# VH-VL binders against q95uq1, part 2

Target 1, 197 residues: q95uq1
Amino acid sequence: MSDNHEEESNVPAYVPGKHVSVDQLKQQDAEDEALKRYKESLLGTGVHAPKDDPRKLVIKEMKIQIEGRPDTIYPLDTKELIKEMKTKPFVLKESCHYKITLTFNIQHDIVSGLKQTNTVYRKGIKVSTEKHMLGSFAPQALAHSVTNPRHGWEEAPSGMLARGSYTAKVVFTDDDNEEHLSVEYAFSIKSDWKSDD

## First folded at step 15 (VH-VL)

Design w5
Fold by OpenDDE, look of step 15:
Structure w5 (fold): chain C 197 residues (1-197), chain A 120 residues (1-120), chain B 115 residues (1-115)
Amino acid sequence: as target 1 above (197 residues)
Amino acid sequence: EVQLLESGGGLVQPGGSLRLSCAASGFTFSKYAMSWVRQAPGKGLEWVSSISPSGGRTYYADSVKGRFTISRDNSKNTLYLQMNSLRAEDTAVYYCAKRYPSWGDYFDYWGQGTTVTVSS
Amino acid sequence: QAVLTQPASLSASPGASASLTCTLRSGINVGTYRIYWYQQKPGSPPQYLLRYKSDSDKQQGSGVPSRFSGSKDASANAGILLISGLQSEDEADYYCMTWHDSAYVFGGGTKLTVL
């Protein structure tokens, strides 16, 4: 009787804080030390607000990092590159360790409660859906970077049933239910790095 | 099929108030930002206000800021525009518009509009 | 000065091509902006036609005929809506739109007459 300790991922119940705009934050008298710290943590050193781009979240790249292998980088800063991503599947060797790093800019306003929803398909059938809370991000001069998992590595599935070609859709949404990006990509799980399974 | 139906337009005196409604159907209302765009008689289009999907964020044109309030009730699939301190210049057909949630926000669907006339 | 400027009217013959211009204000580079185009017929709301930032970043609205296309004229600092093979049903007002400085901005509109 294997006690499947369902590690309740105590993702702290993100209490959707009141959406406070950057402007509102600037105007709020930091009477509360907690608020001051929050402001300092979010506002950083500069607000970037391009006049020609209404997007609040601008994804720059998705990086697949595989232990012992070169990184695979997908630039995502243009619509064409986003569309191209699905045509360039990456390969995961079974049981390899991998992580994904997202690099993005925030502009105009704070993006609160950014969530990544990843749905994986095999032969057109949904095989999994994963949701990851990325956090809240303020506009800053330097791009933000988030890695999943935050600590350690993810292990690729193994076995004959795991091997094959997959498609996936990742959607980025905030706590305001605003969809910032939807991207489709593809990957393969193989027994080795060279095998045409 | 996406449908947007505006209501609440009418004749009002300067300084008066009016509340517009837009009933939405044919799509998941709570997932989309919504906007109001107006058109004065014989004139062009003017963006008035926008609201985020959950209603947590609102945006206004300078011409209406402090006078107009955009809101929504996602349980009723309804968009609202509270208009206070109305001026003659606010006379227009007011369109409810759905925003497309992609790279580059645009208005993909429009209602038939409701007419607001501000006159003494 | 308005961010977007359109000529008030344009006339063209059936079967001909019409080029509608949307000129950006001086100091704003058209090359970085996405221009959206709308068609409005009398008594009807505007309808989305297409968006154009570049040849690699363009989108046609659903059901919009291929004779409608977007481009830019960098020398004129303008977005262009090209309507080829003009038909009588193309007679309408055309508005360009962009996002600029936290606002949606429309051009003044062009009335296209098909003679």
Scores: ipSAE 0.359, ipTM 0.769, lowest interface PAE 1.6, mean pLDDT 88
Fold by ESMFold2, look of step 17:
Structure w5 (fold): chain C 197 residues (1-197), chain A 120 residues (1-120), chain B 115 residues (1-115)
Amino acid sequence: as target 1 above (197 residues)
Amino acid sequence: EVQLLESGGGLVQPGGSLRLSCAASGFTFSKYAMSWVRQAPGKGLEWVSSISPSGGRTYYADSVKGRFTISRDNSKNTLYLQMNSLRAEDTAVYYCAKRYPSWGDYFDYWGQGTTVTVSS
Amino acid sequence: QAVLTQPASLSASPGASASLTCTLRSGINVGTYRIYWYQQKPGSPPQYLLRYKSDSDKQQGSGVPSRFSGSKDASANAGILLISGLQSEDEADYYCMTWHDSAYVFGGGTKLTVL
């Protein structure tokens, strides 16, 4: 599928600066049925504007893939499941190769310039802050999926200084400065899958 | 401590205009969506308008669309409501409200309100 | 037709419980909505109390006593605010709210009298 914006992407995006709502877009082109049908297929249908839920971003799942091991999957589609993340840490063996996939739905309107800000703590002391631009995403029936890294694998750090228990907070914001989600989670880096720091 | 202070209410004739202001303090104003909610004398609450943290998105109740304009100045920590073509049914106390993000939206802090009276 | 309907008044004795209802318009299912509750005392702005969608999706407002709780009555298509152990200071107007179809909508309010 393709959008009607000059800047090509798999996710329809509005021109930066002026934000035009999905309703305004449909109004602008309501007199041309063929163009209307095309735009509606790219932007999705009314099912992506539920009348009972204002959220633009609805997280569904976080999956940690570790090379040579079974995946770890966190369902995140309830507030209870999100709250449980900090009490169910995942384990990374030092030097392991891993990647993380987030699965989410977008509702109501385009989310432009979605960013994640991930802050990692050790014993309450901030040890890193990383900011990643995820892109712009339109409402659609199928969930969106973002994998980090996009290509290949990330390598977990190693050594005595790296091993230990970590807590983290990830915050998702957009170009309108709207905070869509904040998730606290935990993980450990260990010398072996069954070892302790 | 979060503080919201509305001003600019008063007596106006039908068809007249007013501009309401809401001065915000005690939080990072530019991080939060803001709303106006009104309450007619002896009546219930009615949502009027909302604005995104950047000011790039605005939303209006059908009863005020085309007549009211919400705006904000993040450099001055101030929310505004420009009210044009006022009608008797716009008579109300107007509250400035801070919106709580995540997991649906509600109004976690409210100002004391400013009174608008539209009367001939 | 109003999206949310509340009885205009309710009275109950000190120490008893009050069950305040917030009924959704026919054709709208309470089961999928988050219902928010606000308290308003005379001369004051509203104050957020709590929200309820389900036991796994609810939240008590900061400083709100645990004797305030939310639930739903599916057969009545209604959100419920339960106030147990009524105290004289609970005498107030109570509003339910939800987000419906791109708007925040409030019920008409219930005046709770503690006598």
Scores: ipSAE 0.599, ipTM 0.816, lowest interface PAE 1.3, mean pLDDT 85

## First folded at step 17 (VH-VL)

Design x4
Fold by OpenDDE, look of step 19:
Structure x4 (fold): chain C 197 residues (1-197), chain A 120 residues (1-120), chain B 115 residues (1-115)
Amino acid sequence: as target 1 above (197 residues)
Amino acid sequence: EVQLLESGGGLVQPGGSLRLSCAASGFTFSKYAMSWVRQAPGKGLEWVSSISPSGGRTYYADSVKGRFTISRDNSKNTLYLQMNSLRAEDTAVYYCAKRYPYWGDYFDYWGQGTTVTVSS
Amino acid sequence: QAVLTQPASLSASPGASASLTCTLRSGINVGTYRIYWYQQKPGSPPQYLLRYKSDSDKQQGSGVPSRFSGSKDASANAGILLISGLQSEDEADYYCMTWHDSAYVFGGGTKLTVL
């Protein structure tokens, strides 16, 4: 019985609000100070809306940061690179400290309640599912960056049972239940940093 | 198997109203954006409207904006198109279409369509 | 001017290759757009065929024969649907589509006749 340990990240409880478009947000009279602050935080310096790309969320890269090790960066700006990612597994030494940073652009409209669901598999069997609330993001000129965990480091599992090859699927969804991206990647937990070339 | 079944088409006078329905099956309806695309007799395809998976966001072609309303009931796996102030140029076969979510915002499945005729 | 323009009709012989064009309006660079292709047979709804942005960014629809392929002609600012080894069952209307400025846009369609 694989205990599907759903760990909800301690991200402040996102209260799903009404879907408000950028245009609607601009028209809303800021009678509410909280809304004003929210508006100011989201509207930033400009709306990025390419005419040739309908995507609201465009992932640019995923960065694996391991304490004491060089960063591993996966560019994800093309479909080919996304597909290639699963063929280039990264290595986690057991008990190492690591974190993952996602860089992405928001286009056309606000993406509210962006959630990352990470499901890990070993030998085709689901071993864990983690859900992380990332927040709400508005279009802006500069890419957004989110790091998990927000504070500190995640510790890689250790022990003989933890060692091995894993695959994972990450899905990005918003509070409108729209899936923006699905990415598969691979990693291994090892006793040392030697990659199986 | 994905199935989309449109209904509600018919003959209506100019200025009249009609409500189309699309019954969806064979997939998790609430996870996918849906659209209406129409085709006038002997003419090409024209996108009409789209709705997000939860229905929180709607999009319209300029030709129907202010007159048509797209909605959905995920509990019934049904897509709707309320058409008001109908015009002769709205005469068409109306297709319900499922959107493919990833990287390609295209219509991967289509219904058989329902015919709307606006005539005096 | 329409965002996408297609010739009204094209004829080709069985076994030959047919090249269907989808020309983008001037000022819009075809290189940055994904072009989607649909086939519609008489009395049937459209069916998705394929999408093409580049050789590295293309997708074939499920069950679509490999004789259907997408490309671009940058000089013509056009998306291309190539049908190799043309068969009688390929006689249909073909529509290109793209997303442009918050709307889905279709070409006018090309009627392909297999002679």
Scores: ipSAE 0.664, ipTM 0.841, lowest interface PAE 0.8, mean pLDDT 89
Fold by ESMFold2, look of step 17:
Structure x4 (fold): chain C 197 residues (1-197), chain A 120 residues (1-120), chain B 115 residues (1-115)
Amino acid sequence: as target 1 above (197 residues)
Amino acid sequence: EVQLLESGGGLVQPGGSLRLSCAASGFTFSKYAMSWVRQAPGKGLEWVSSISPSGGRTYYADSVKGRFTISRDNSKNTLYLQMNSLRAEDTAVYYCAKRYPYWGDYFDYWGQGTTVTVSS
Amino acid sequence: QAVLTQPASLSASPGASASLTCTLRSGINVGTYRIYWYQQKPGSPPQYLLRYKSDSDKQQGSGVPSRFSGSKDASANAGILLISGLQSEDEADYYCMTWHDSAYVFGGGTKLTVL
């Protein structure tokens, strides 16, 4: 495996907990009505549109699932927790199978053309970039979740060149290239799980 | 009913310029990103350019960077493509396309297209 | 290397089913990609049909008959457009599309002939 690779992938826009049915969102006519109803619910309830928080995208959690191992969960409900995440690296054994789930709320208005960009660094050098078009999201009370990959697993790199400590940055931007969120995290690729045994 | 109507195509010599327009109706134009997609005679589809709902961000295929400029006037519900330094390989039907804000980012409505021919 | 590859043509009989493939470049996994499908008839603009990533992340275009559906063949690294109960009006060019490397990318298109 090469330390310097680029990988593009497309993650699902579906997130459990939308207020309108999936069938209504799958039709342009039904979607227009669903958007209207959602905008009306935003005006009629303040539960998912706080006046004192201007953010359109609010992260709640990052979860790392590893096939055959316990999950690692990072609560990200506060600015302090987000900043601390880089100091709490997780471990991947080489060739392990894993997936990552991000949980977030959308509030205030529609976020059009939301893109997730995940950039991985080793010793300050960019080694990969993964870009996902997530789609557009209307505000709702229930959180959205995005899992990469939604089905199956990603495989961690293997070999002496792949092992080591990594940092990464996930960035959410919209069609206007506005940055809604940036989260820095860290992980290492090791030959064995012994640090977690 | 969503309608997109392109205009401004024509015959132009290599190195020349054209400005394409796309008149939009049947939706709130300023809420949606817009794109140009082209199709050379007998060939497949090629994305050319996209613009954000506000017009503040623009995106271009490598084949047109530095030569084409996408813009929009939200007060007139109109999308534009300024094409400069035209080449024979730019000969195509140019489609105006609306991006969809839900279910991912795809082109849900297309205009009928306007034909650009670059030849002497 | 093309990101999306489609066969140039496919023929099928009326009433049969057609499976149109959209193969991703080696090194890219179809499982993490959302694949969009468009139909284009001669002299007309493309029309959005549907998208597919998984059975829980799919969407049918407005007015698109249910006999059009999406799926994937993971072993072939391909997205699939299935058209059941073929009708003469289904004769058209079909394009797949996805987002890759900061660009919208299309396959080369498949001409479906209904004999």
Scores: ipSAE 0.000, ipTM 0.486, lowest interface PAE 12.9, mean pLDDT 80

## First folded at step 19 (VH-VL)

Design y5
Fold by ESMFold2, look of step 20:
Structure y5 (fold): chain C 197 residues (1-197), chain A 120 residues (1-120), chain B 115 residues (1-115)
Amino acid sequence: as target 1 above (197 residues)
Amino acid sequence: EVQLLESGGGLVQPGGSLRLSCAASGFTFSKYAMSWVRQAPGKGLEWVSSISPSGGRTYYADSVKGRFTISRDNSKNTLYLQMNSLRAEDTAVYYCAKRTPYWGDYFDYWGQGTTVTVSS
Amino acid sequence: QAVLTQPASLSASPGASASLTCTLRSGINVGTYYIYWYQQKPGSPPQYLLRYKSDSDKQQGSGVPSRFSGSKDASANAGILLISGLQSEDEADYYCMTWHDSAYVFGGGTKLTVL
């Protein structure tokens, strides 16, 4: 069954406006050198703004952590690796506890109000959609990571109707409604780790 | 069917002002960034300006910074270009273009264009 | 010096191939750039054809015939649009485009004549 977009709001309302660039933030505080040094440590040593790559968000990996089992890690450094995700599904045992971590770099400017929208399909029919506000992220030397859920674990669904193969699409947008990333992936839910059901 | 219809072009003297409009239909206008691209008579293409889906971010070519202002009204499905301090070199056909989802990607739909002539 | 340079014109026979070049200025390496191509026929706006960065990172525009393809010549520091099996309808202006240093930049365009 199809379901319309519905957002579960966990954050206060945002009023759109002009964004302040990384360079402007540094200049606004130039009179206080101690505060400037602290802000620069949070933003890294300088603005990373490659002349050949416009992307503000560059995905590095998706990691699936399953309680009590080894992690599954997808390197996503290239568009081909991202495209291949839908042909390399991961497996969840029904009722297992899991979380998904995305690792990414930010370039050029701060990404404000980053929101994740994840839509799950079975045989082309939408079965769920979830929306989460992730926060704001600045360029820095170390990659950023976000983990879903933010607290604790998710539990995989169970039962005969839940078992099977799924596809999913996760889309990342910001407060200006710019889309930064879209990833299609696949997974299956099975009765046990060695099952082919 | 995606349609983009520019209007507001005309003859104007150097130093004058003009406002271009682009009426959009056939897609959810507020989900997509928009751009203006111009083409002088018998010349090539030049990117002019882009605006984010919400209108919160704007981008300008160096040749028009400080003189041109891009804006949008998502309730009217309309893109605008306010052109001030016009110069002879601004004479061109101005195209409204729909951008794909992120800054730096290609333009998938273009309007018919509206002609701006700056001459004494 | 322009970021992207294209020859002004090119002629080729029906059924033959045309190779259109888009050269990046010295100091800029074509290998790390996406090169986008557009076709423009007289009296019409441009139409997107394809983009190319590498054989594993390319995209054909919707409805664009497979006889249009992209590549690069690293020794010439150039992107290439190849049009095979030329038809009379391929007679048009062709523009390359890239994103460079916070701006979209276009080449000057090549007028392709099919004789």
Scores: ipSAE 0.526, ipTM 0.792, lowest interface PAE 1.8, mean pLDDT 85
Fold by OpenDDE, look of step 19:
Structure y5 (fold): chain C 197 residues (1-197), chain A 120 residues (1-120), chain B 115 residues (1-115)
Amino acid sequence: as target 1 above (197 residues)
Amino acid sequence: EVQLLESGGGLVQPGGSLRLSCAASGFTFSKYAMSWVRQAPGKGLEWVSSISPSGGRTYYADSVKGRFTISRDNSKNTLYLQMNSLRAEDTAVYYCAKRTPYWGDYFDYWGQGTTVTVSS
Amino acid sequence: QAVLTQPASLSASPGASASLTCTLRSGINVGTYYIYWYQQKPGSPPQYLLRYKSDSDKQQGSGVPSRFSGSKDASANAGILLISGLQSEDEADYYCMTWHDSAYVFGGGTKLTVL
């Protein structure tokens, strides 16, 4: 009778605390070692604060990963590229396994309670809305990466009713209701990988 | 249609206080950052302050820091600027400005402004 | 020294082109900054015109005529607003803006007269 002590990883319940700005964190009494550690854990070793870019969240790319297929990467370095993304649909074969990875930088301040809302449309009609809590992100030298689903793969819908062209909108919002990013993209569900029939 | 209507301007003595209001309509007020920009008579534009959509974050120009307080009531679709310790150099038309959805982008809509005159 | 400097005034004839300059302070590379442009007519609030970072990263305001365009002069470390085919209604004050070091910064403005 092996007592599997499931170590309840006491992930401290993210209490949506008072939005403490990086500046406020910096001003808090350095004498509290626990606070220092907390600050260090939040702020990391380098607060990246470019003087020429006011954005707190800077998207770098969106990657579509399909099992058994090459990755599709959308560079999103410019606002124009972001706007043009919807004009370059990717194809999902029916019943394929796929996941989406977003890469982004955080600048100037901690983005707390980052939430991703993904809305899918077909022929202008909303088909689905998914909301994902991503967490809190601090400025750091390395870009953050978020993959959905976090584990495993999503299965593309199948059947005659699933086939067709879709548009989607991904919106990133924080707990301050600030919209950091909105990206529109397009995709098609097909019976095969050939796009141009 | 987006509308921004400033009020609360007037004549005040140096060292006095004034509270400006901006009534917003035609958009979901609580989703957008808001700002105050001022223009002294015959002079250029000067950014004064900004506030995040929920009001959790505020930003100030160095010229007004410690004297001015930006706030908002999203239930009333209203932006405020509390101005204390007013100086002659604070004399200006104060514009309420809506920001684009992305923090730090640009001011896409402006009110007609309200005039503040600080004079002895 | 101001982050953004604009000439106080510029005059041009109807139908001609006007180039308005927005010079960044030395030590700040214009190439990495968004330059925003606003038009202000007498007795009116400013109106957004366009933003320009590069040819691949620029945006025109809604309803803004195509005769308004943004560019940069790297040698001069300046943003440029070009107005082609000047109309009498283009007579206004023009302000450049950027974000720098946690603040929005405006140029001093240029008064454009259409003679």
Scores: ipSAE 0.704, ipTM 0.859, lowest interface PAE 0.7, mean pLDDT 89

## First folded at step 20 (VH-VL)

Design z2
Fold by ESMFold2, look of step 21:
Structure z2 (fold): chain C 197 residues (1-197), chain A 120 residues (1-120), chain B 115 residues (1-115)
Amino acid sequence: as target 1 above (197 residues)
Amino acid sequence: EVQLLESGGGLVQPGGSLRLSCAASGFTFSKYAMSWVRQAPGKGLEWVSSISPSGGRTYYADSVKGRFTISRDNSKNTLYLQMNSLRAEDTAVYYCAKRTPYWDDYFDYWGQGTTVTVSS
Amino acid sequence: QAVLTQPASLSASPGASASLTCTLRSGINVGTYYIYWYQQKPGSPPQYLLRYKSDSDKQQGSGVPSRFSGSKDASANAGILLISGLQSEDEADYYCMTWHDSAYVFGGGTKLTVL
């Protein structure tokens, strides 16, 4: 079930205007006392980040949970593992219920307004673009974990038109429009699990 | 300092109308979704209505759909609740509540509330 | 059946711990839900305490003492608010909340008495 409350309340209303610069909008947010307190409430353990690693967001794992089946887990600890993901497609049976969990560390500073933009292609043609607001995250020793959908399950499409191979790209940006990560991956929708890895 | 100040409550007969207001300060009002939450005397909390930061989307509990209208004026930093066709079960303290920034789903600041009493 | 169910009351001694439960309706898995907790003292509005989904996705409200913490009991399908080192000022009503089916839903509240 689609929750229209999440569509608007989870998407920042931030839109650059011709008469207001992006820097002015960021200054307003930085001086907002409620936003400041919210960001402070997200502060975790003061774990020192590697001095040589400038990344604020470090992906660790992508997990595909399928109702009634074992999880599919992609470790993403290295650049090599991230690159390999597009060559190791996972399988969804049509009409199955699934969710995707991303596990990541935050380093150096709070990441505010993290969004994931997921674009799915079939045969080179864009099928969908979905944007999910993940929240604001502070550096801490324990990794952060976010699941899409946030509540309940997603249902895979069904029918002969839906079956096939898909490629996708997920991009993570913050409310300052900084891109933190992009991951290319692949999956297929099939009528039966028998060809599953 | 975040402040939310409700007003417009009072005694009203069944079938009557009231308009609640909530004056907001200490934060960038237009960046936050806002909500009304009520509490009947001696009872628990009940969510009533929510409105998106722009005002473009509104949400209502089933118990108030068609009778209550939430709105906001971002130029005045004010949240409103128009309450029509009031019933005895609408008797409650009505709280103005600020949602967290952007994407989280809890009420981080609450006003002191305004009391609505529906009786003859 | 209510989406969230809380016991009506709980008593505990100063210095002890209290575990306040918030049980989800059958058919809803607590593991996938954010559970939010609020404290309300007589004559005052509710105050946000914390939220918990998992150890990697939790947060404490600003100014909320560390003796308040969240967890879950998967076998009971429940969120838990743990209050350790109970103090007299912890005597209050406690509400859990979640987002479900296009609505914010609250539990019925638990009155905590510190004797």
Scores: ipSAE 0.000, ipTM 0.497, lowest interface PAE 12.0, mean pLDDT 80
Fold by OpenDDE, look of step 20:
Structure z2 (fold): chain C 197 residues (1-197), chain A 120 residues (1-120), chain B 115 residues (1-115)
Amino acid sequence: as target 1 above (197 residues)
Amino acid sequence: EVQLLESGGGLVQPGGSLRLSCAASGFTFSKYAMSWVRQAPGKGLEWVSSISPSGGRTYYADSVKGRFTISRDNSKNTLYLQMNSLRAEDTAVYYCAKRTPYWDDYFDYWGQGTTVTVSS
Amino acid sequence: QAVLTQPASLSASPGASASLTCTLRSGINVGTYYIYWYQQKPGSPPQYLLRYKSDSDKQQGSGVPSRFSGSKDASANAGILLISGLQSEDEADYYCMTWHDSAYVFGGGTKLTVL
């Protein structure tokens, strides 16, 4: 019984404390080495915020991963691509296992308590709303990646009532209730991968 | 219908203080960032300050930094601008403006403005 | 130097086209910026008209006539507001805006007279 102590990378749970701006963090006396390391970990070395882009959250791509199937990747770095996404529905076979990975950059400041709200519609009727807390993220040189679910796979609904075409809206908000992005997408649940339903 | 109504403008002496208010209606106030934009007589528009939806983040133009404080009371659907150490150059019509989300990031609704005159 | 520069005034005849320029400061590439346009009539607050980054990334305000359009002149490093088929009601001040380095920045505004 090998206790695989998966070292939970204790990313210190950023306790949603007082919104400390990056500037405020910079001004805090670096006498605390721990705080310095924390600042360095948050601010990364040399990430200059773009002067022409006010966005704090920039989604780069959404990846749909289906067990035993090729990945579907939606680039989302432009408004055009975002608009196009809804015109390219992905297919889920009923009872398939899938997960979604978001890749994104954070700019200018820490985005605290980033939350994803997914609303799914069928024939214009709301069928579900799911909220996922993604976490708090600082500007970094490397893009952030979040996968839902964090562990394992989500199972696609099954049955005659589940099959069909869906539209969805995903909204990204932070703990300050700032809406960073809204994206519409579409998908179908089918009995098989080939069925032109 | 979205409505923004500014108040609190008036005549004040240099070095004085004034507090502006903006009453908002017709939308979920707490979901949107708000801004103050001013216009001096016969001059152009100047962004003054912005505040995030919950009020956790504030932004200021360099011209008013350290003198002005933007705040909001979401329970009252009201935006505020505390102006201290007023100068003649602060004389302007002050507009409250609603900001769209960051994806769009423009001022979609404006109040009628309130006039601030700083004169000796 | 101001981040955005606009001509103080422009005059054009009814039915003609007017091109309003918003020039970005040297060293700032207009190609990467969103340019927003506002119309202000006398005694009224500004009204949002449209935004333009590129031909594929542009948005027109609700109720804004199609005769208003945005473009860019890369050679001039400028955003352009084009008003086709000028009408008397188009007489107003026009302001361009952008976000730059943690601030909203307006141009000086252009007074359009329809003669």
Scores: ipSAE 0.791, ipTM 0.904, lowest interface PAE 0.6, mean pLDDT 90

